VHH binders against Probable nicotinate-nucleotide pyrophosphorylase [carboxylating] (nadC). Designs and how they scored, part 11

Target 1, 283 residues: Probable nicotinate-nucleotide pyrophosphorylase [carboxylating] (nadC), of Methanocaldococcus jannaschii (q57916)
Amino acid sequence: MLKDYALKILKKSLEYDVGFGDITTNSIIPEGVKAKGVIKAKEKCIVCGIDFIVAFFEEYGIKCKKLFNDGEEAYGNILEFEGDARTILMLERTALNLLMHLSGIATMTNRIVKKAKSVNKNVRVACTRKTLPLLSPLQKYAVYIGGGDTHRFRLDDCVLIKDNHIAIVGVKEAIRRAKENVSFTKKIEVEVSNLKELREALEERADIIMLDNFKPEEIEEALKIIDEFERKTNFKPIIEVSGGIKEDNILEYAKYNVDVISMGALTHSVKSVDMSLDIVRYQ
Short names: E, the ipSAE of ESMFold2; O, the ipSAE of OpenDDE; V2, 0.75 times the mean of E and O plus 0.25 times the DockQ between their complexes.

## First folded at step 4 (VHH)

Design e24 (from c2 with S98P; framework vhh_7qbe_3; at its last look DockQ between E and O 0.01; V2 from the best seeds 0.00; counts 0 for: pae E 17.4 > 2, grease 25.9 > 24.2, off the site)
Fold by OpenDDE, look of step 6:
Structure e24 (fold): chain B 283 residues (1-283), chain A 119 residues (1-119)
Amino acid sequence: as target 1 above (283 residues)
Amino acid sequence: QLQLVESGGGLVQAGGSLRLSCTASGFKYAMGWFRQGPGKEREFVASISSGGGYTYYADSVKGRFTISRDNAKNTLYLQMNSLKSEDTAVYYCAAQWPRYGTDYEFDYWGKGTRVTVSS
């Protein structure tokens, strides 16, 4: 299903990119010329999206040999292919853009996850919904491939009470209303901004509490409050920390006994993996 | 789902000490120790919050037993000092799943380790 979605996105992207035709390729490369080639990663990376590219190439009659699977670490050749030279050249940039982007997400996520788990083996690193239009499911897939947590995919996936909701109805009322109106199958998460809101969220037994933009000392205090509450009530929410967390400061948060560290940077600030497509005439 | 394995039990003389360990496949929830002596019902011994910030003890073991946890090692501990014959029991490690309300029951249990205190 995800592959089908990816293929749809790639095809639409190609349609736009091609416009009325690849005037460069079509003017230079004779019709019927065949080529063989490879996509190669020019740096060490976690491969992600390779099956999407294979499907894309095959859709246009290009034969492929996959050398790596999503989630595998790779350097060098990752995909071999052969087919019509014009077609390959037409598909090249569209294919590389997605593959490079998703692999970038997976690679970054993998590094950060490993780093965080080196000091806190139980912590999960999650992305957010700060994704690009239409690419959200693919980007979240890439986070997953990198060893991260996808968080909620959509607005219908999990209740997430944010500051703007709280500003309107308050923490307690928001949680109460959510519990009354949302299916029991959905978790209720609340983003808290201070210790007062934390206590309110605890009192109302939110399933997940996100400490949003807490300072280190505040996180420590929050965890004490949570531990005390757990002792008294035997209730323990999932604890998520978020806000301005990046690769360079992840350890400042991972050192605390929290369950989840969420990072928008996993999707909104990604460096694409450097990849290239190289071909030679085949005949 | 969650696997708990106790160790460290054995024979000890009254006044002696033992340290029990419990390894868990998952280790982010509140955990506790229980014991069941011969002909007795299972009873609470000690519990510790998920973060380790708070501990609770049965009156019968206060001042003698210390519960602790190392989340990095996925291990729960029970340091037992000044052991008495009344402490003779099978000791069980337990873990609690997060839930709403004030249910103090634990959800996961180990197979137990036997502690025998001789007079």
Scores: ipSAE 0.000, ipTM 0.187, lowest interface PAE 16.2, mean pLDDT 91
Fold by ESMFold2-Fast, scan of step 4:
Structure e24 (fold): chain B 283 residues (1-283), chain A 119 residues (1-119)
Amino acid sequence: as target 1 above (283 residues)
Amino acid sequence: QLQLVESGGGLVQAGGSLRLSCTASGFKYAMGWFRQGPGKEREFVASISSGGGYTYYADSVKGRFTISRDNAKNTLYLQMNSLKSEDTAVYYCAAQWPRYGTDYEFDYWGKGTRVTVSS
């Protein structure tokens, strides 16, 4: 389960962070002191990862009360907790780092999804595989919570023929070999960099065609070719656009009749939500 | 499926009180109450976060209505005090879909319960 995966990551992160012990907490806070506290968001956000933090805290004996679930818009107190003061202080930064990061992704994704859908109701905004090592499933979960599409998770999820594959065998042969050798259950996507490759991908009936690093005017020309092919053959692939797309220029792309806009920035250029953890002594 | 079922509506005299209830399976969402009075558009009344720690009220009901929830019983409540003729409406329970949610963007709705306040 994704929650169990998150717990493993949090525990390993804690192990690294604690080393041989929290020398500040252990030297200052007496044994057996209980505390109550809150985690608060200092800016409006879409919360993501709260169940991971609850599971993490409860694993170490800290009792939690959720004020929000993943996907809700939040500001101020988002989680209440109580337990051993030394334990709370030890877990604080590991918990906040993950929660702040995932909430940042969900917040950015939700903002961009709403922006794109304001001019193209049916477009999907997707992340990529440009993710942090080991954190990819959690980052993609945050994109999903924010209203985005995860795209493929792993190399075994979907065929994606890229420039380096094309360099070896060419577009037509790459698609043909994929169709022959991969299960019928798997979609075949091809990344094309020019109109010649686009025509080849259409002729070979790729399920999804990604227009990679096309300028807006080039996308317009590509869509004319796709529309003519559909008119003649009654076949239309899913059209994805990717490369050079960011929050401040997404409307230049979303205005076209494309199915998916994919953005690495959703996972690699996100700003964390500013959060704090505040406690008081409880007896 | 997520089903929202409102209850507790009825006829009450001005200055009276009613408590509305809403039962919901899969009770992990922000929830709220909306109302639609005669000849009016549907309007926000109150909302509550999934864990109950945050509540928001329309200015017209602030201080008179209290929203609360019991997650163990999968039930949302609206305690309505000092009722006015202007509170006459069909009251709808609503739940936020967490993936796209904001405080006022609710995707799941009940069929409503009628509240009539006589003067």
Scores: ipSAE 0.010, ipTM 0.386, lowest interface PAE 9.9, mean pLDDT 86
Fold by ESMFold2, look of step 6:
Structure e24 (fold): chain B 283 residues (1-283), chain A 119 residues (1-119)
Amino acid sequence: as target 1 above (283 residues)
Amino acid sequence: QLQLVESGGGLVQAGGSLRLSCTASGFKYAMGWFRQGPGKEREFVASISSGGGYTYYADSVKGRFTISRDNAKNTLYLQMNSLKSEDTAVYYCAAQWPRYGTDYEFDYWGKGTRVTVSS
C-alpha cells in the first residue's frame, strides 16, 4: 500500500545517501551505543508522513512512539525513538527530508483549504499532476492529509481533454471519442479556454468542465451559461477552476459557486517544514 | 456514534485538587476540555493530540492543570491542581472528528461535569 511505497522510496534514497558508508558516524561513534531521541517540528505544522518514518525506522530496528498522527497540528516533539546510535544517525537525513517535505505540503494545503472554505464551504481545493517524478503518490497523500483533493493520480485515472487534444481533434469530437473508447468507470473532464468551448463541452455532456485561465469576470459569465443550460436540459457538470491560482488570489475565485479549485502550487511551490532529530539520551 | 462520558466533578476547597475523567467509546482522535463558568461564555481549557504528544493549555490554567490520556482505556483526564474559585464551571469533554478538509474543530461533546470551588 502507500506505506510500502514510501518505504521503498526511503530505502532507495538511503542506499544512495549512504554509499560505501556513513563515514562521519562510523569514524566517531562506537558500535553498540544505544540512543534515545526525538524528531521535533521547529515550527507549527500539519504533520504528514509520520507512519512512513515509523515504518522506516522500525525496518532498521529503531523503536518508535508517535506523538502525533498525520493531519494533526503539531509543534515540538512529534516522534520519540530509541535504538542503535549509528543506525539512527545513518537514517536521520533521509527520514527528515521526506517528513519535512510532506508536512510542508500538508501545512500549505491546510492553510489554503481553510482560506477557500471561509468564503465557500462547499469548494474543494485540489492539486494537479505537477509533482516530482516518483513522489506523486506521497505528495498527493500529503495534499489529502492537509484537507485537499488529490485530483487524478495518473493519466489512467480520469480522462482530461486538454488544449493540445482540442487543437488536434476539437472539443466535441474529443468528448465523443472518449465516451466511445474509455471505460464507463472513468469520468470525462475537458479544459475549456473560452465560452465557445464551454458551450461545446456542455452540449456533449462532459462530466467535469475545467475553466482554464478564466478571469474572474469570465467565470461569472461562464456560470450563467452553465445555469441556463441546466435549466433547459437538467444537466450540470462538475465545475472546476484552474490556471494561475495561488494562495494570495484564491479568494477571487472561491467566491463563485464552483465545485473545485485546482492549483499546482500545492505540490510544486511548497516549503518544507523545519524539523530536527535530536539525541536526548544515550547509553 | 461517539459517546463521551465525563466524571470526577464535585465540590472542592480553594487550593485543592480534582481529577476529571472522560471515557470515549473507542474513538481515538484529538481531545480537549472546555468549561463554562457562571455568567461566562464557554472557554477552552486544554487539548491533547491523539497520540498524547502535544498538549496545549489556556493561559489561565497553565502550570495548574495537566491533560493526559490512556488510549488503552479510551480515557481522557484532566488533573486540576491549585484550584481557584474562578475555576468553578461545568467542564466538557470534546473530541475532534477528522474529515475531508482541514476542519478539525471539536465536533463531539459530553454532557459536562460540574466543578465547584469554594473559599
Scores: ipSAE 0.000, ipTM 0.218, lowest interface PAE 17.4, mean pLDDT 89
ESMFold2 (binder alone), look of step 6: mean pLDDT 81; pTM 0.833

Design e30 (from c2 with F27R K28T; framework vhh_7qbe_3)
Fold by ESMFold2-Fast, scan of step 4:
Structure e30 (fold): chain B 283 residues (1-283), chain A 119 residues (1-119)
Amino acid sequence: as target 1 above (283 residues)
Amino acid sequence: QLQLVESGGGLVQAGGSLRLSCTASGRTYAMGWFRQGPGKEREFVASISSGGGYTYYADSVKGRFTISRDNAKNTLYLQMNSLKSEDTAVYYCAAQWSRYGTDYEFDYWGKGTRVTVSS
C-alpha cells in the first residue's frame, strides 16, 4: 500500500502551503471551535485516494468516516469528518488537490478501459513513465484503481530498450547485452519502429515487443510476421502498441489481437474531478 | 476467493418480520440484496455503499425493508418488516469486489436463502 508514501507527500505539501500560518482562518475563526463536514464529489467519478486523505486528517486529530472506497463510482458526499475547525480549514486544499487529481486519473482510465475492452476483452490499457516528479507511485496507483495496468514503475523494474539505445548499438546488440548483463529475473522489452527492427527483436527473443507509432494497417502486417514466427519457433512475445493512441482512436488499435495498449495521456493529460469540502455544523 | 453466506431465512406469517444476514469471507465494496420469486426473474431489493452512507431501495420494499452493514464483521443485513405474500422469494446477497468499477454489476453472489410468507 502507498499510504505512508502519500502521507509524506501530503505533509511536505502542507508545510509549503502553511508558510507563516493561515492568516485568514486565524484572524476570523475563534480558537476551540469544533466542526463537522463532508467532502463532496460534484460530478460522477471513480474515487481514488480516500484512504490517503483519511490518514492525513487523522494525523492532525480529525476523525473520518468513509462513505465510499477507492474504485467505487461516486457522486455527492464521499467522506465525513469532525475536528478542530482551524485545523480542518488548514488541511482542506492540500487534501482536495491530491484527491481530485487521483480521482481524475481513475475516472479517465476506467472510461478508456471500458471502451477498449468493449472490442477486446483481454487487452490491457497501461500508463507509462510520463508522470509528475515524486507523484509517479500515486498516479500509477490511480491508473490501477481505474482498471489499467501500471507498466514498469522504475528503471530497475524491467529492461526497456528505447529508440536512443537502438540508435547507439542497434536492436540485436541491445537485446544481447541486456540478456548478458541483467539478472535472469528481469523481463526485456524493446520498442521497435519498423518491420526490420521487429524481425530483429523476434530473432533475439525479446520478452515484450512494443510497436511504437505504428499505424493500424502497419499493426496488421506486424501481427502476420509475429504469427509466422510463432508457428515456426513456438515462441510468442507479449505485444504492446504505443504512440499516437487517444481515447477517440483507441478502437482502431484494440480491434487487433494485441496484449497491451499504452497511453501517456492517462497520467499527463488528466482533468481533476471537481470536489468541495463543506462545513455542515460547528460549535 | 470471496464467499458470501446468507442466513436468517424461513417461514413467516404475513405482516411479520425477518432479519437476513450475509457474511463475507473478506473485504467488499458495495453490497446488495436481490430476490427471485417463483416463476419470476431476479429483481433488485436494496443496496448499500461500501461505507454505509448511501442506501437504495426498490419501490416495492421502500419503507418496509432496511439495509445496513457492519464492516468490522464483514456482515450485511436486511431487516424486513410488514412482510407480504409477494415477498416470498429466494434472497441473494451480492457484493462488488472490484477496485475499478464496471457498470455497477455485482461480482460475487451467495447461494441464496429462502423466505416464505404464508398466505
Scores: ipSAE 0.000, ipTM 0.180, lowest interface PAE 17.0, mean pLDDT 85

Design e31 (from c2 with K28S Q96R S98G D103N F106Y; framework vhh_7qbe_3)
Fold by ESMFold2-Fast, scan of step 4:
Structure e31 (fold): chain B 283 residues (1-283), chain A 119 residues (1-119)
Amino acid sequence: as target 1 above (283 residues)
Amino acid sequence: QLQLVESGGGLVQAGGSLRLSCTASGFSYAMGWFRQGPGKEREFVASISSGGGYTYYADSVKGRFTISRDNAKNTLYLQMNSLKSEDTAVYYCAARWGRYGTNYEYDYWGKGTRVTVSS
């Protein structure tokens, strides 16, 4: 399913890129020439998207051999292929752009996950919904491949009560209305911005509480309140921290006993992995 | 679920060679070799990607050991050359099973095969 979704995105991207034809390739490369080639990672990375590229290439008659699977650390040759030379050259940039981007996300995510887990073995590092339109499922897949958590995908996956909801009805009423009106199968998460809202979310038994834009010292105080509530009621929500967290300050947050650290940067501030596609003429 | 069985260990003289094998009950992502010497902690030896396109070696074995795999047989190999007394250890095969999420940790481990290098 996700592979079919990726294929649709790749084909639409190719449609835009080709226009009325690859004028360079069509003017220089004779019809019917076959080529063999490789895709190479020029830096160490976690590969992500290889099956999407295989599906894309095979859709256009290019035969592929995977040297790595998604989630593996890679350097050098990652995919071998062969087929029509004109077709390969036409597909090259569309394929590389997606593969490089998703591998970048998986690489960054894995690096940050390892960093956070070095001080907090049980913490999850999650992305957010700050993703590119239509590419969100693929970007979240890359976070998953890197060892991260996808968080919610769509508005219908779970309830997330945010500052603008709270501005209208307040924390307690928002949670109460959500519990009454949404299926019992859906988790209820609330973003809180201060200790008063935290206490209200705890009293109303939110499933997940996000401490939004809390300073590290404020998180310490919040955790004391949560621990006291757990001792009194034997109830503990999942605790997420989010807002202003980056690779260079994540340890300031991960040192606390929190369940999830969410970072928009995993999808909106990633560097692509540098890759190339090299071919040689073949019968 | 995934089972790993090592073989090929034994007694060998310093400067000699030995080839270890590890047979998996199914295909996995990446595979590797670890070892634990007498009175030491388990340490990394070598790893190989699912398709064999990438290998990584510990500094202590670079140039002497070669890791390879035969995916048709679900088998991992470690060719050990120029063996030293310091290479004496139980050698463990490790694998990542073919699932998507990973943080470079190995999911499955064999029971080990003993290598003794005499001098």
Scores: ipSAE 0.000, ipTM 0.227, lowest interface PAE 15.3, mean pLDDT 85

Design e32 (from c2 with Q96H S98G D103S F106Y; framework vhh_7qbe_3)
Fold by ESMFold2-Fast, scan of step 4:
Structure e32 (fold): chain B 283 residues (1-283), chain A 119 residues (1-119)
Amino acid sequence: as target 1 above (283 residues)
Amino acid sequence: QLQLVESGGGLVQAGGSLRLSCTASGFKYAMGWFRQGPGKEREFVASISSGGGYTYYADSVKGRFTISRDNAKNTLYLQMNSLKSEDTAVYYCAAHWGRYGTSYEYDYWGKGTRVTVSS
């Protein structure tokens, strides 16, 4: 299903990109010319999206040979292809833009996961829902391929009580109402911004508590409260830290005994992998 | 899930050749060979991408060993030429499922096949 979803998006993107026709290719390249080529990664990366591109190319009659699978470390040629030259040139930018972007996410995620696990072997690094409209499932797939956690996908996946919910009803009442009105199958997560809200979330027994925009010193204080609560009640929620965490400061957070570190940057501040499509031979 | 079985090890004279095989079941992965000699730590020998397009070799075996795969048969090969006494080791087949780490961080391992190179 994810492959079909990606194909639908790629086709819509192509429709926009082509407009009334590829005027350069149609004016220069004769009809019936066949070409062979490669997609090349110009920097070391974790490949992600290759099967989406194969499906897209094959939909338009281009034959493909994969040299890597999603999740592999790659450099140089990653896909060989052969087909109609005009078609290849028409599809090039749409295909590369998605492949470069998803590979960028997987590469960044893999690097950050390894960094965090170097000091905390059990921690999960997760993305958020700060994703591009319609591209969220593909971006989250890339995080997964890079070794990260997807976090919740949609609003119906998990209860996540956020600052604007708390502003209206408060922490205690929000958790109580969620427990009363939502199926027993759904986890309840709450974002807390201070130690008072943390205590309230613990008392109401939220399944997951996110420490939102806490500094490292504040994380240490929060964990002491959580440990005291566990000793008294034999209850411990999953602890997530989020907000202001980047590759250059993640070690300041990962060194604490937390379960999850979530980072919007994995999907909203990613650098694309530099790739090219090169025609090797034509007839 | 994925099972790896090595074969083709044995006794060879220095300067000789051997071909190791590794059969796999399950999904397509990046594959590699590692070895552990007497009194040494396990070391990387060679790896090959899932599609066979890219190969990587340790400097100690570059130009002498060739890694290849037949995905239709789920089989990985290591052709070893110009064998030296220091190539004596147990050779392990390994597979990386691609989700975590680089081509050198492998998730699945075989039990190994012994190669002895006599002087």
Scores: ipSAE 0.000, ipTM 0.396, lowest interface PAE 10.6, mean pLDDT 86

Design e33 (from c2 with Q96S W97Y S98G Y100W F106Y; framework vhh_7qbe_3)
Fold by ESMFold2-Fast, scan of step 4:
Structure e33 (fold): chain B 283 residues (1-283), chain A 119 residues (1-119)
Amino acid sequence: as target 1 above (283 residues)
Amino acid sequence: QLQLVESGGGLVQAGGSLRLSCTASGFKYAMGWFRQGPGKEREFVASISSGGGYTYYADSVKGRFTISRDNAKNTLYLQMNSLKSEDTAVYYCAASYGRWGTDYEYDYWGKGTRVTVSS
């Protein structure tokens, strides 16, 4: 499934990139020349997308041998391949761009997950829906491979009541309307921006409460309110914190007893892993 | 911290076999075996990718030695067959990010296990 989706994206990207043909390769490389090569990670990383690249290469007749699986730590050679030289050179940039990007996400996610879990073993580090159009399923897959949580995929996965919904109907009415109008199978999450909204979300029994753009000190206050509510009612929602959280300040948030830390940066501010594709003439 | 502990070294007659093992906590890395014989520099013997899908061997051991791993048991193996006096060395288990051969640096090393081949 996901592999087929990735293949469709890679083919569409290739279609644009090729245009009328690879004029450099076609003018320089004789027809029928075979090459063998490697894709090499030039920095330590968590590999993600290798099966997508294998499927893409094999679709065009290039034979591949994986040296690593998605989720493994890698440096140096990660994929060996052989086939038509012109074809390899045509596919190179499209393949590397996706592999480098997804490996970047998995690497960043794994680093941050390990950092957060060093002070809070049970916390989940999640991405958001701040993703590239059409690439969202692949980017979320990379977060998953890095040890993170995908959060909701689509608008129909889960109710997420945001600031703009609250601006129209308020917290209580938004939760009540969601409960009335959405299938009993769907979780209801609400983003709250202050302690008043938190109390309202607790009173209406939201399944998940996101503390949106709370400072560490404000999270401490929020958790006291949540703990008091739990003592009185025996009800505790899943607590997510989000907004303003970066790799360099995540420990200030992870030290609190929260269930989820969500970071848009995992998908929208990722640095690609530097990779190359190197070939030699073969046979 | 990743710790590597080799075992299985000993004295064996030429033409004999010996199996070396290396245990580690968590098997997320590419692994390899190196050796250093008397008066020689440390040399590459064999390596295996983190998933076990690909192996490399030095020409001097190809066809005689087999590297394998059991990630569920966090154990790396080197099966040595048809041993020669020239195989006498201290054998080191090594781990690193990625797939490793003679041209890559290994990040973690064991303390070694001695193999002596005699007639």
Scores: ipSAE 0.000, ipTM 0.148, lowest interface PAE 15.2, mean pLDDT 84

